# Designs tried in a protein design chat: VHH binders against Acidic fibroblast growth factor intracellular-binding protein (FIBP). Part 8

Target 1, 363 residues: Acidic fibroblast growth factor intracellular-binding protein (FIBP), of Homo sapiens (Human) (o43427)
Amino acid sequence: TSELDIFVGNTTLIDEDVYRLWLDGYSVTDAVALRVRSGILEQTGATAAVLQSDTMDHYRTFHMLERLLHAPPKLLHQLIFQIPPSRQALLIERYYAFDEAFVREVLGKKLSKGTKKDLDDISTKTGITLKSCRRQFDNFKRVFKVVEEMRGSLVDNIQQHFLLSDRLARDYAAIVFFANNRFETGKKKLQYLSFGDFAFCAELMIQNWTLGAVGEAPTDPDSQMDDMDMDLDKEFLQDLKELKVLVADKDLLDLHKSLVCTALRGKLGVFSEMEANFKNLSRGLVNVAAKLTHNKDVRDLFVDLVEKFVEPCRSDHWPLSDVRFFLNQYSASVHSLDGFRHQALWDRYMGTLRGCLLRLYHD
Short names: E, the ipSAE of ESMFold2; O, the ipSAE of OpenDDE; V2, 0.75 times the mean of E and O plus 0.25 times the DockQ between their complexes.

## First folded at step 1 (VHH)

Design s45 (framework vhh_7b18_3; at its last look DockQ between E and O 0.01; V2 from the best seeds 0.00; counts 0 for: pae E 20.3 > 2, placed apart)
Fold by ESMFold2-Fast, scan of step 1:
Structure s45 (fold): chain B 363 residues (1-363), chain A 122 residues (1-122)
Amino acid sequence: as target 1 above (363 residues)
Amino acid sequence: QVQLVETGGGLVQPGGSLRLSCAASGFTFSSYEMGWARQVPGKGLEWVSYITSGGSTEYQDSVKGRFTISRDNAKSTVYLQMNSLKPEDTAVYYCARGPLDYGDYWEYFDYWGQGTQVTVSS
C-alpha cells in the first residue's frame, strides 16, 4: 500500500492529548497549539487568562516548544546555541511569553564582574567552548534587545499594512518579526515586514475560517468569519509590490499546503454553503503568492491548484476514495518538481497533507 | 506522559561493539521518526542517526558504515548498534522523538531521554 493509504487508515498519528482535543471538534493544528499551551501552563504556572489572550502558535513551532519543555536542562542551552541567532530569538520569544524564568537564566545574569563565570556556567551546561558560547550569547542578547524594542511598533505596522484584527495582528507580528530574522534585516521601515510570514498568517486565517465554518457557518456566502480580514484592497496590493523583500519558497509552499487542505475540505462538503467565500479567499491568496515569487515551479503549483481544485469547485462533493486518489496523483506530480526534489522538504510537505487528511477523515 | 529511557551504555575497548536501546512510552511510537544524538565531552551536541516510521534511515558521515539504527514498533523501542567503536565515539548518547513521520533536522526533535554514557577506552 501507498504511504497515503496507510495514513488514511490510521487514526492514531497524533498524541493522545491532541487526539482528545480533535475529537472535541478542534482541527489538528489547533489541537497541537492548545496542547503546547497546556504544557507551557503546567511548566511555568501561567494563568488561563494569559493563554486565553487569543494568541495562536503556528504548528511549525510545535516541535521547537516541545523540545524546550522536555529537553534535559544541560541540553536546553546547547540546542538553543546550536541554531542561528534569528531562530534562537524565535524560540526564546515563544518560550518567554510563558516562562520568564528561562529568559532570566539565559539573559538575567548581569555581565559585570562575573562575566567569565556566567559564560563558564553556560559552557558547562551546554558542553560548548567558551569562545563559541560568548559569540552565541552576544548575538542572542543583541537580537533579543532588538525584538523587545520593536515589538509594539511592529504590531501597529502589521495592523495598518495587512488589515488584520488585533488577535491575528499580534500573532502575525511575532511571526513576521521572527521570520524576517531568518532573512537579512532591511534598512528601510517597510523592509522589516516579510511577506514569507504572510503565508503563515494566511494559514492561521484559513485554520480560523475552517474551524468557524464547521462550528459557526456564516449567514451569506460573501461574509467573512469572525476576525478574518482577507479582503485585498488595491492599495494593499500596491504596498506589497513596493516592499521589495524576498519571500522564502518554504513559506509559499506552506501557504500552498493550507490551500490544498482547504480545497480538500470543500470537496468533502465542509464548505458547500460557503463556496463563493472559499473561492474568493483562495483566489486572493493565490494571486498574492504569485506576485511574491520568482520561482516558476512554486508559481506553477498555485496555478495548478486553482485550475484543478478552485476553478472547478462545485456543490458536488467527492467521496474520500476519490479525494485520496487525486491527492496521490497530485502529490506524485508535485514531488517531481524542482521545488520538491530535496527529500526532507518533500517529507515535511507530505506530513502536513497527511495532517489535513486526518482532520478530513473524521470531520 | 511521554517518556524515553536509554540503556546499553558502558565501557568498551576500541574496535568493540555496543547496542543502545531506547524504550518509549506515552505516545503512538510507530507514527514518529526516532533518532539518536550524542554530546562528546568538551564539544557540542551532534546528531547521529534517525529512522522514519517506514524504516528509512540516515546517518552522520562520521558513523556511516559503523552504526546501524533500527526499530521494533511492537516493543516501542529504537536501537543503535555501534560497531568498530573509536575513542572519538566517547559521549553521552540521547534518544529523541522526531516529527510525526518526517523531519529535516535534529532541531525538530521534541522529546529527549536522559542519556546514557558510552566510554571507549584507549
Scores: ipSAE 0.000, ipTM 0.168, lowest interface PAE 19.2, mean pLDDT 48
Fold by OpenDDE, look of step 2:
Structure s45 (fold): chain B 363 residues (1-363), chain A 122 residues (1-122)
Amino acid sequence: as target 1 above (363 residues)
Amino acid sequence: QVQLVETGGGLVQPGGSLRLSCAASGFTFSSYEMGWARQVPGKGLEWVSYITSGGSTEYQDSVKGRFTISRDNAKSTVYLQMNSLKPEDTAVYYCARGPLDYGDYWEYFDYWGQGTQVTVSS
């Protein structure tokens, strides 16, 4: 009696196609239908009954594995399923993978508020099954809850606890970061942006604008153990108001303009437009900094950047190269201003902003 | 009611040996796989070994050659002989009822003991 030794004998055969169907939220019936349509019966000579049984078996297996997938290290240390390491990695990676269309709908929103209604709406809008939406949402939430209690590198923590690839871990870090700071990403003006664009900006912000970036462990025990990589550096944000002097002081503004124009003369195709709009662009960039001092305004960071800088440059048909040259010189020229005392602050701000703006400025 | 009671844990020096026992009751013991897992405080559960109803055995790589799982169906007891113990083997060891193949349905490890502490220290 070949005791189907669930544990010893049968390498848990994981059909990747069936796994995909399961992840996509298809019922067994629908999955079978899809497999039939793919020509699997003709290819294998199997009967419909065998296909159904096979699909059902896989679904059962996946359901059992799902608990382990919620804590991926458990999948590695369990002996119930004989799964090769490469397959384990695949299972984990694909389970935590997400649809771009889905993440764009939930990016920046509170992960605690994922109501059934909300997910249903997203499902309808994107064409992603509700079950798949739920899985993805729950994954976001799960990762968020785990890492919010951890100190240190957000990406490292995610990799360690969920065994995700570096890329996927970074993506989740961005999702968590956006959720934590509640950045608005759903406005019409931002619809042209991909998740990748936001993720790129998140990475820069995490590296440069969070408490983890400055390496100073909060000395104050009473300081709410803010996750160093999830929270923006409050002190930094408060200090950003000091940058207002660059636009408020007429002499500084004029000098800054002069330096930038001198440096870029003959180098920009849109030099005249740049010169004409320098004050407005500078005011826009500096005012964005000033708004970051208020938590409520942090939500509008991306909208503000697009409205105050990206759209004006696009309106004047700036090539990306000119935007790059401008931002480089704009940032660098501040170092030549004798009356400006906040150069380190400026560099920290503009170093990140420059990268974000260039990414937001699609050719 | 299904009950699993572990015994045999304790303090042992490196290189020493322990034998864990798990007394099972409340179910048809011979029909189920039995297993051992261990957990270090602050870490996740790690599977150590299991034995099928048919007597087939499997071991985690870290314990292969050192640990031996066995069962006595007449006594409804599963054993874990641990030889050449290392400090890394320090953990709470749990006995668990394994999966049952019941037709088209699979039952998984569903019952656990309270655990027994194993400490390997000089």
Scores: ipSAE 0.000, ipTM 0.208, lowest interface PAE 16.1, mean pLDDT 88
Fold by ESMFold2, look of step 2:
Structure s45 (fold): chain B 363 residues (1-363), chain A 122 residues (1-122)
Amino acid sequence: as target 1 above (363 residues)
Amino acid sequence: QVQLVETGGGLVQPGGSLRLSCAASGFTFSSYEMGWARQVPGKGLEWVSYITSGGSTEYQDSVKGRFTISRDNAKSTVYLQMNSLKPEDTAVYYCARGPLDYGDYWEYFDYWGQGTQVTVSS
């Protein structure tokens, strides 16, 4: 080692492939075996003993680094490792990245001791190592605990405190939103849905059904508005029972059906199926709203949407374009119901529900 | 209230074995990481081993391969099996409760037992 080499080599070198193996929970021995299979000994001319020593040195460095990864802003100001900014961002983003199969098993569950006890079973079921399952779960909980009482945008708060990319911060926002509201995602009829499908719906609900949604357009300079994105707007959910008149009042239900059928005649391939099932579909969608008002138990929202809308339309082989035409007209025709007094409530409810239903209808 | 009670310490000859037990009460034992730390006479506390709620274990290098931590959630008890004991293992051994769902080392422990003396001498 020369004096110039020591000065120039002040940065800590981090092998991205070894970092991935460490994050995935491989032992040093297993990581060495995987590196040997990649052909690294032939490429470098190194011995197996040198490779094992190098792998162990990387693992020790990552273990020392991990405390800083739990509070990413501290990594930016830590000089002990001498890591360039672009490499810091990479380390943080990959540390908080998660496996689709893992998040799908825990989505909507409480981020607490009870779910942590299930990680052995999830590890076996998914093939993801127990250490990686623990890291991913701990990351979800860590983010949740930092942001659970914070005002403002959930996404922005996650980005500020964890320095995650916009995409990953939005994913974490969906994860903590689902955990806070305890949505059921594990039922057999929901297994065709990806995390991305649920995250899309979460984004719409965060934007439109939370107290942050109410505060989007404040003009009051002294407003001290409650804008927590984690919590569904209690008053909105309570008011949703007022939508039941659309299906309890026979004249409104019949008129709504008439308006939709008149507008869609000649435009749907499944018109006769839609006409025959209109009242059942409308009762399903309106009764989902009534269920949301009860004890703020939104647990079955996605189960109900699939049972009441997606499965009936799938059974009648609706193309996606017909689903879109129906939902657009179903939503819009309520504005022509002179006896209905809850137009803003309807728009808020159906504006989000239409987007969710279209995303859930992909087969 | 949280209580941790260590037992199983004593005098043992070099090369001998002891099993320490820590009976826990006053909290949901199965949800916490548990650990052992020791205080060698004239030195500060140092961590020895810990076990997560999911059963993963870690050991200080000086005891790795000789000590084994385990837990019995049904009995709310954590154990430290200490084999091939050396005079330098002489210390007061403390059971400690780790953080809920997280933590690397003993400095995160929030509750400690009274300690049990382990003495290894000829």
Scores: ipSAE 0.000, ipTM 0.119, lowest interface PAE 20.3, mean pLDDT 82
ESMFold2 (binder alone), look of step 2: mean pLDDT 84; pTM 0.847

Design s46 (framework vhh_7b18_3)
Fold by ESMFold2-Fast, scan of step 1:
Formats: sequence, C-alpha cells, structure tokens
Structure s46 (fold): chain B 363 residues (1-363), chain A 122 residues (1-122)
Amino acid sequence: as target 1 above (363 residues)
Amino acid sequence: QVQLVETGGGLVQPGGSLRLSCAASGFTFDDYAMGWARQVPGKGLEWVSYISTGGSTEYQDSVKGRFTISRDNAKSTVYLQMNSLKPEDTAVYYCAAEYLSSGWSDDAFDIWGQGTQVTVSS
C-alpha cells in the first residue's frame, strides 16, 4: 500500500523483511503488517527483544499454526507427506471435518473399502452418525489413501535412482513438492524463493514441522503407532537438516546455472534436436497425468512438479521407452554444459524427476 | 508475440559503465520476475541478477556493488546498470523472464531474449 510505502520508505527493504518473515511461516499480509509495526517501533528505539516478547511469539505460535490448519487441499496433500501418520490424522480431521477417532479407527483397521458393517461399527464406537462416517470415508479415500500410495511409489523410484535410503528419498521428494507449492493462497508478489535458496525451503519445513510437533502431544502414548511416529519424526527432522547442509553450498548455484544454460541454448538452436525431444516429453507427461490419475489433486501435484522443470509440448501419446530415452538425452545434454560440477546434486534432481515420471507410468 | 529485446550493449573501457535495457512484449510484464544472465565466449552461462515482481533483488557475488537491476512496470522494461566494468565482464548478456504463479521464484526462466554483446577492452 501507499500508506505502507510512506511509513517504511523503501519497498526493497520491506520486500527483504517480508521475505524473511515469510520464511518463518508468516502470511504475506501478516508479514507486511508486522514489518510496518516493527518500523514504527524502530523509530521509538525499540529492540528486537521487545518485538520478540510482545509480537514474534504471538505471530510464531498463532499464525504458523493457523496456516498449517487452514492449508488449501493441494498444499495439504503435500504437507501430508511430511507428517507422521498419527499427526496426518489430526490435520486431516481439522481440514476435512474428520473426527480424529474416526481416522484412527480407519487406519487401525486398514480399511480399503467403506462397507456398511465397518462404518456402522465405527459409528457405534465413536458416536458419530453413519451419514457423517460415510462422508468422512469418501474424503479419506480421496485424500489420505491416494496421497499415501503416491508417496510410496515415488519413494521406491527415487531410492533406486539416487541410491538413497528410503528415508532420504522420501524427504527429498517432500522438499521438492514443498518448493513447487507455496504456503499461501492468492498472490505473493513480495516474496520469492529461488532454486539456489533450496536450503531456505528446507529450513522453513523444519521450522513448521517442529512447531506443529510441539503443539501435538500423542493422545495415546502407549500405542505402537505413536512410538513409530515419534521415530519417523526424529529421523525426518534429522534428514531435513542433513539435506539443508548438502544443498547450502555454491555448487547448487552452479548446478542451477547449468539448467539455465540448457534452456538458453535450446532457444538459440544449439540443441534443437534435444529441445524438440524435451518439449515432447513435457507435453506427453501432462497428457499422461490427465489420463492415468483419477484424482484431480494428485494429477495437479504431478503436473506442477513436471511443469516446473520442463516446457510444454504438443504430444498426446508416449511409450515408456521414449520417456526414458528423452530423460537420458536431457541428462547427457546438461552434463555437457560448462560450469556443471556437482554430480550428486544433479543426480538427486534427475532422480526426483524420473521418480515422478515412473510413478505416472507404473500406477 | 511473446518477446524480450535487449539493447545498450557495446564497447567500453575498463572502469567504465553501461546500462542494458530489456523491453518485454506479448505477456503481462507485472506478473513476471526478471533476470539477467551472461555467457563468456567459450564458457558456460552465468546468472548475474534477479528482480522479483515486488522489486526484491539478488546478485551474483562477482557483480555485487557494481551492478544494479531495476524494473519499470509502466514501460514493461527491466534494466541492468553496470558500473566499474572489468575485462572479465565481457560477455553476451541475456534478459529472461519467469512467471511466479505461486510467488516463489525457482529461477526456471520461461522467456529469453536474443542477447546483447558487452565488450570491456582498452
């Protein structure tokens, strides 16, 4: 706003501070409001300690929790990959009007079909109406089971290509999905996160994860699932910290420059044959995703991931052998570019893409 | 149709200055983040600078304090002010645009210009 510009006096400074607050999990609107308040307090000589005691604690706790609870369906599907199964039930309950008791019954029985007998049993045990149980089970099938199936398939494919543990492959996939889909709904013109800032994305995930975990005490600490989820939570946080360190150096920027170089040389016609094949790959994947994936949210998630890394193409039909051939050619083309030096990061990038592509063809 | 056109390149003495301009057409400029990249003859592409839709800027370490990126949405134009030029800055400079549908830049530029030659030589 004009008022905001007058109070702070520098849009670049506002953008930088808003960006940092957004990395801490604030909405753009809240970050801008907080920055204006901080600017006024700075004029009066207020210190960071005063801001943290009166403002930052409130915004950290309430706004980050509010965002986690009110995530849009597409983003919620991505967040589910990053949360232990027990805590997935809590988030699904709050977003889709699931009762936690209902979700635990469904997960405990590993129900794949919502038979009348199963739903009647849950209704009797929990006091939830049969009509509500049916609605919740329909939502559960659409969201939870599809997300879980997609996660498993992607992890298997990534693990094979990267030679990573199942844990690291899952965490890498989660970070990629998070990077492709942002926290907020609507426009975020004041905020940006470059590929070179991958470490910031990982840090933001760690921050949001730890706040969510602290806010959630296990409802049944003696349960086997809660013990398993505690182990997964600890390992996931450790993996995020490890991945953040791995991608935090200047080699990631050099890798990103190599990707930019590939796109630029494609336009210059130097790699005309590879460019044509790559465009055909991109279009075919979008069309295959539309045909193979019955759930719109899952299809949109994979389309977003693919489109972030590839250009559109006109092809409507693909054999799997052509997809593998084009990926291999693209990988070879990028490796030939000057300035590429970090093979491990490139292998992780290509493995994630291959994992998504293979998932579309294997499921 | 969709196009980026760079101008302002040329020959300059070491320590001199040049201002590059990039005029955009065929798309909604205000919705795109803009950047500059350069290619030294016989070398790979090097990212130079970035400016978001909101005006936030980033620079490659080698050009920090010497180069300034800016944009004029009313003119659908992005600029690169290059000061204290060195022989090492000799390159073809490319303008690029990225659509930020979600607000996060992944530096995956969608639109590229044809480039403009900058030569720093005595």
Scores: ipSAE 0.000, ipTM 0.107, lowest interface PAE 21.9, mean pLDDT 48

Design s47 (framework vhh_7b18_3)
Fold by ESMFold2-Fast, scan of step 1:
Order: sequence, then structure tokens, then C-alpha cells
Structure s47 (fold): chain B 363 residues (1-363), chain A 122 residues (1-122)
Amino acid sequence: as target 1 above (363 residues)
Amino acid sequence: QVQLVETGGGLVQPGGSLRLSCAASGFTFSSYSMGWARQVPGKGLEWVSYIYSGGSTEYQDSVKGRFTISRDNAKSTVYLQMNSLKPEDTAVYYCARDLEWELPSYYGMDVWGQGTQVTVSS
């Protein structure tokens, strides 16, 4: 079973699949990377059929609405103006009249019925008055009905935006994962959040790191790391800092996306400037990944596989490339590696490297 | 109807310049990445240049430093400025639309223009 095959049988949205993989023992970063790859398959009839089912409609619509709340303004503007003008006012005015904390609680609890106990619980947790919670819940149900009535066109538009937003949230989810693993006091806040909540928290974290670079974040890493009152070691903080720099590099990310798209096309070559930039990104990611394995043979294999991928992009005769191709190349390389003596330990390391390889092409 | 129409091709001497234009219609141009590909006489289709919806660009090695791809979203047009043309650049040039602003759901380019002939000869 390839990692791509796990998602071919799924008929759920990205947020639910990421959560399920996380429950099954995948890291958030690995789950996001796997799901992003399978996201290209969301154009299947299976996804459309599930979105139209009685059982799943409410949950998926609510999650799509939550992602829309966290959408970048430019994309939100485009989505809104694709719906009929008569419906724009209803969606905009009522949807944006909600407190984000309220919306997240309603979506997190998957509330279809606003019992007094449910609303009391939300009121206690968020500090919003019970009267306001009731009013907002009634309005939320009305907005949901408008979205349901416009299912065809609007659902398609929201789904496309959801995929784009998920790609943007992918790198941020990695940062949240690293931070959450070390911030035990924050575990209750992050561990059981939906994917939408993870993406929202990750966005806030990277914004805080960016804003902190002006006011609080270290400009000299060596001078400030020892001052942090956190249960984090120096190597982990350095890795997180390096990851933030990599994911913020627009040119490298654009080239990375281009390389992935070219591999998926399989017919058109990608030439040496892209190779040079991709190698620089690959070196950075390999350095971060090395902290996870501490095994030189495993790191060398990962580097060799990435270099084999980059080399074929020098010509128009690149074979059709997808996750299965890269995983098969990786598997073949493993079987030729002399001196690795413990199969069970090797299988464990292979799992980690598969995750890193997928992240390299998607993060 | 979704259409791409190329113009600007012609005959030019080695070392000369041409500017190709591709007028797009029937879709939200600003949401799509666009590219140029060429078919050299006696050879297969070759990718030339690509411009992302976000503005980033990439080029085939043989045209780097000589060709520049750009776009005007207000006019729904993509351009290819070709400088220092060589006989090897002689080809039919095609404008192509990539998939939506998302990563591809399917392989390949989904819309192609009719093509415009570029001939570099003394």
C-alpha cells in the first residue's frame, strides 16, 4: 500500500483526513503532506458525491465556512464575487457578524442543535453572554441554510479555496507541530483541535514570530536563546528557526511548487536554474531532517534520492513522476544499501524518510 | 468560450527581437499560471517559459537571459519578449494555460492556442 493509496479510497475533505491520520499515529506535518498530495484527487466524483450526502453535509459545510473565516482577504474577495449579488449581502453581513471564538466552538463541537447546555458551555468557555451565543447560533443556522441552498456553485468555489488555503497552512502546521510537542502546557489547547484550528493557530504563531522579529524575536540567535523560559533545547529552537526561514522564502517555495507541478505533468523538462535553487532548499531540509534520524546512511540515502529527482529535470525526457515513482526509487535504493543490518529499525527509518521526501515536494 | 490567441510572430534575422502576445478570453485570467511552448521543425514540443499567477517565472536553459515572460492581468494577456534570436529558435510558439491557481489535479496543460510561427533566418 503506497501512501497515495491511503487517500484514493477516502471521500472526505482535507481537514478530516489530516485529523484521522494524526489519530492513526502520523505526525501533523506528515499527515498534511500526504493529504495535500491527495488533494489533487478531490476533483473526483467520489468527493462530490460525499459532499451531497445527507450524513456528511453539515460537518463539511461547517468546516468549509471555518476555513473561509481564516482565508486571505484577496482570495475571500474572489470567492464572494462568484456568488449571485442577492446572496452576497446575506452571506457577508451575517457570517462576519460572528465572534471567531463562537464559530470555532460551534464547529469544534459540530453543533446542529443549540441546547441550553451546549450554549452555556460555549458561553463559559468564550466569555460571550448566553443571550449573544443564542442569537449568534440562530444566525449561524440561517447562514448555513443559505450556503446549503447555493450548494452547487458555492461549494465548488469554497472547495477550491479550501485546497489553496490548506496548501498555505501546510508549512504553518509543521511549525505548530514542533512547538506543540515541546509546549506541554499548551497541549490541551492544540492536541485535540480540528485541522482548521491547527491552521489558524499555526498562522498566529508565524505572525507572532514575524512581528517578534521587530519587537521580541531574536535577531542574534546565540544571544537570546538562553533567555527563553521554555522547556525547549537549543537544537530544537534552531531547527524551528531554520524551518521558518525556509517556508518564508517565496522564490524557493514558488520553484518548489513548479518542480512538483512539472513532475506531475511528466512530459515537459525543467532546467538547471530550478535544479540549483531546489538543491539549496533540499540541503536546508536535509539538515533539519538529520535532527530527526541521527543516522548517516539514512540521511545519505535521502540526499541521493533528491539528487536523482533533480537531475532528470534537466531535460524534456523526464518520465511521469508522482509520489509512487519517488517511493519506488527510494525502496529500490534501500535494497542496494550494504551494511544496514536491522530490518525492523530500517523500516522505522524508512517511514520517517518517506514523510521527509513528501514534505520536500509539498512544503 | 475559453480561447487563447497568439500574435507577434514573423521573420527576423539572427540577433533580432520579437514580442509575442497571447490574448486570453472566457476565464478569470489572473487566477491561472500561463506558459509558452514551441515546436521546432523536425523535433517534438519543447517547453520555453512559465509565469505563475503570483508572478514568479521560469525559463528553459537555452533561452535564459534572452527571453522574458510577463503578464498584464488587466488586459488578460501574457507576453514573451524574445531577444538575441538564433536560428535554433525557429518554431511554432504556443501559448498555454496551466490548471487553476491550485496544484494540478491532472497532468498537463488544459488549454492551448493555435500557435504563431517564428522564423529566424538570414
Scores: ipSAE 0.000, ipTM 0.104, lowest interface PAE 21.7, mean pLDDT 48

Design s48 (framework vhh_7b18_3)
Fold by ESMFold2-Fast, scan of step 1:
Structure s48 (fold): chain B 363 residues (1-363), chain A 123 residues (1-123)
Amino acid sequence: as target 1 above (363 residues)
Amino acid sequence: QVQLVETGGGLVQPGGSLRLSCAASGFTFSSYAMGWARQVPGKGLEWVSYITSGGSTEYQDSVKGRFTISRDNAKSTVYLQMNSLKPEDTAVYYCAKEGYSDFWSGPYYMDVWGQGTQVTVSS
């Protein structure tokens, strides 16, 4: 706690030693604590193999990208070359997309109530300042030249950036906005995201999904606060209520929560827990499938997909940290319910949610 | 409306090669990323590869250097060239289409799957 207070109040504690510890697998808070308490950590070399052997998932890459965007520009060249080659390409692609998005969305002409006043309001609410955006943009320009040394053609990198920027930038902007808005600790805020911040954003969305689908009003102060912070429109809430048949059942909601939490936290110590959890949840999902369809063949397919989902938890063949992989399996299970009327509503729900998050980011 | 149809599977000896094809219809093929996943007998679904609308590719570590994904937008078809096949590559291979993405799913969320094609690697 006191170490967190020092960290959020004093950015000079984030130096080259802290960034090196972070590259070795320590969280920023832990790296700062180790740096302040005991000095230079001798275990730096011991953890390098762990980072190199990890499967890169999009949430880990986003967290690394966020740290790189806020690194001192003079360190970027050395820090980037210390990142394993398997991670370099994805980090660099996402770095271009996200940094461009911050310049475009925050410094551009898309702000709703006038440039300087809106930026002051955003800085107060999120901790994102023109100074931090300028640093990110300067870092982007420096990284671009380094990337060309590693990848080759300027044309290919620019074209990939244009194709990916809208998709990646919107998700990044939404996550940063919700994390900073919820965890405001005072006049100065950090733009660094922890897995706790990602987990909180996921829990917020799941709570709103549950409340909307069931048609229940928030009953605890935290749920009421989260709903106000998200400022969801009536059409979005109506879409959630229309999904009641799919998500009101406790077993489906528990499966969704398990998948999101497992994906966001990565593979750290959750393999056995995930196996047990998915086994329990697959039985609940079978019960829900029995309520949704009378077609035995469709139910059997759904059961097969869910049961086979548990096997990869014990297999070296499944990249457990891949968020896309978890959600693809869930989506495939839902799509196997052929003729089910709510597939279009699911697509509309996700589209509406993204729109709401983008509106909140700009306000 | 949206359809994905896989072909090209079969029986092959270890060290052999196969090329899978996936014919897509019902959507603007060139605007979406496409991927391949496989279901190993007795195990769950495993991601194999994907290719973006722009042509960028990514592979699972166990197939990297052996498999190549490609696409032909004029034919609305995605391919998986499989070389140096091993018994552990025996699986039903599924073609998948990019779906809607959100803040936790990432940019290459796949939500439409084909019927699958069986690949058996044995002597």
Scores: ipSAE 0.000, ipTM 0.111, lowest interface PAE 21.1, mean pLDDT 46

Design s49 (framework vhh_7b18_3)
Fold by ESMFold2-Fast, scan of step 1:
Structure s49 (fold): chain B 363 residues (1-363), chain A 123 residues (1-123)
Amino acid sequence: as target 1 above (363 residues)
Amino acid sequence: QVQLVETGGGLVQPGGSLRLSCAASGFTVSSNYMGWARQVPGKGLEWVSYIYSGGSTEYQDSVKGRFTISRDNAKSTVYLQMNSLKPEDTAVYYCARVDTYYEWLGSDAFDIWGQGTQVTVSS
């Protein structure tokens, strides 16, 4: 059937494979088509060589480690399978040595050391023998030692990558796929909406959103600390809340800001090898800017910068670094205005993205 | 309220020229992105030319070098000068304001359309 129907019906599997193929240089549309034509039900190992990506593995590991350490105990088994293959076997082996009831009690009580009294209490409550509780607690400590070791290694050896929730990344990939498939009129439209271009714009929006929210103090309960105070789909609102959760952890917040800011300054490991279609990407960025601000001086400055670059270069494609240059100039110009302007401007961009997501999910 | 009115279409022989005019009311042409799109018999709509608010222009490959888009801000009018016309240029031509809200998705995001003007290139 249609590639869009398959993608919508099995987005979790397709998103992972699509991201790996995209990082290998395929557009999201081509990656989805390739994955679909390879057979959704085929053994993942058969395509492992094509789907391997260090950058995506680091992203998934870091994201999953944060979730694993802070997730409700009942979700631990679901998260383990999202860890890089090289570590999955070890964690799965260790995880299947645990009773879920035991893990729930250990994490719920935040036990750092298992005293006999703690383990007796768990044994009584869960019906698991004390001997088994002791064995499982020792194994549990070892698993978390490995998890912390992996986290430390990632901090020390991180290359440029983006820290997006799996749900938010899936939704962005779905929008790109939907736009290309539903509104496509030959290859021209694929040039306008590459996954890399979309991911760059989405990351810039997220960067300004999270950066603008730094030091955000809780107001009243009605405010809920979110900028999106309009009639939004519950699914999209949940994704925004999940994004805010990702930046609530101080360690991950600092790392996220550092990585996104570094990427926006021309240190995009994956994206630095990707050609940017200037005419189409810059038009898209100018169009977004027109919707984000009613200040004509800022809008005119951005348009003037784009036009001054278009005329001298006369190229169908620009290095991604050049596109990032005037996007940074635009950001700097916006920052020179009202100090709270970032939030309002990026909220309007999020509103546009929400509208597209709602149409995608309700078609 | 907001309106676009096209004029200047007609019958012309191959190699001839026509100039289409698009009069805008209810908004400022120079503050918006404007374009021309055409509906060829037997095909869907395709965009022809685009003029940015700052004055830069872009053309579909098949019309590049033959068509020129321009505007007169004082008259709130957009023009499409069509030279060296070919039979395949036969279409209904529409002037449109570009809705920047959706264009970044790769859609032809025109939010206001004129009534259209017929251009027929035939001997």
Scores: ipSAE 0.000, ipTM 0.102, lowest interface PAE 21.5, mean pLDDT 47

Design s50 (framework vhh_7b18_3)
Fold by ESMFold2-Fast, scan of step 1:
Structure s50 (fold): chain B 363 residues (1-363), chain A 122 residues (1-122)
Amino acid sequence: as target 1 above (363 residues)
Amino acid sequence: QVQLVETGGGLVQPGGSLRLSCAASGFTFSNYAMGWARQVPGKGLEWVSYISSGGSTEYQDSVKGRFTISRDNAKSTVYLQMNSLKPEDTAVYYCATKYRGSSLWYGEFDYWGQGTQVTVSS
């Protein structure tokens, strides 16, 4: 007769305080133990919406994500972005009812226009409507609030490291958090742009950059000099060259590759969106987009960096059930490289990433 | 919002002493086990010491007799007194906590502090 067995065997003991303790990081067993001792569980009045899962995978995935947010800041982005799409899907399925249209309703005000268009296309393909999602809204409202708060912490962390504007940080976090997921409604599946999939990222980058007319760009010496003399392009190219030196193949681990690839995918998503909408852009905007897309030096540097991340760094069969294992594994890998064990080098690496991304996301 | 903040690290001569402190917040401190782990550059994390909610302690063999872990529940703080320090003790030291009753393995922790550098050199 464990305290958990008593709790599970009597649904009147499932209350908001036990659920809140679980979300605050207590195990289910410890949360129940604390509440039983206080005698609070018999002060019942409300129906809990969350502890009806018959699998522990949702619990483990949720706690893993929560505790990754408490990891040392310098490892946080890398650890979060190593969550396999299958485990992210499991977490999202539990809390968002298998439906990105529901996510759009809850988080719509935080999503970019491009993200809203993607969700509209996906909703059309699945036949799922906002009306069907609202049926489950009250049941998961409390859970969604906590998950959104956790995602808010991710947005803050990204903004601190990359000095991004509030809108770009929110859009980036939303895209990364949800784009790695596939939602399944019977035989229908929602497709996504996977920021955790290096192979898909590399293919998307190659398609977007190689469709550009690099070979048709002017080869006239004065034209080439003009491109190199543009201060903005010159500073951007210098940041990329320095970043490339810091992530040289011989000294690079999959953990660091993941962070760099995720940052590059963010910008390439913007370029891809611009290319997809060339016909609908103003002449001035089209000219700017064409220069960015067909700048040989920028393209070559992006291609060189992406080629280093072609191999998948995730394992589809690795169970993400232990946050300590995750932290120990990646902490050890960071310190396995001489170049990355010194705090000064790590600070320089993060400074260079901030510089590079600030230029990528400037007006 | 569990927070663990380490202080007390620094540079010390071989044979010297340091006392590390870890201030905890965001949970009921007296109900949680606390511990210390360290990471030597180029190596994985290794467990150093553990103290249960009830005050029982365990130590890694290489630090037994030299290190002492203690806790002050009124201050929500755990301490690591390090005596007779050796160059091999040079590492980043992390404060950590684990859920009560979730595991009997003394080196298993769920939350970590940001770490504090301890350097033992002449």
Scores: ipSAE 0.000, ipTM 0.112, lowest interface PAE 21.4, mean pLDDT 44

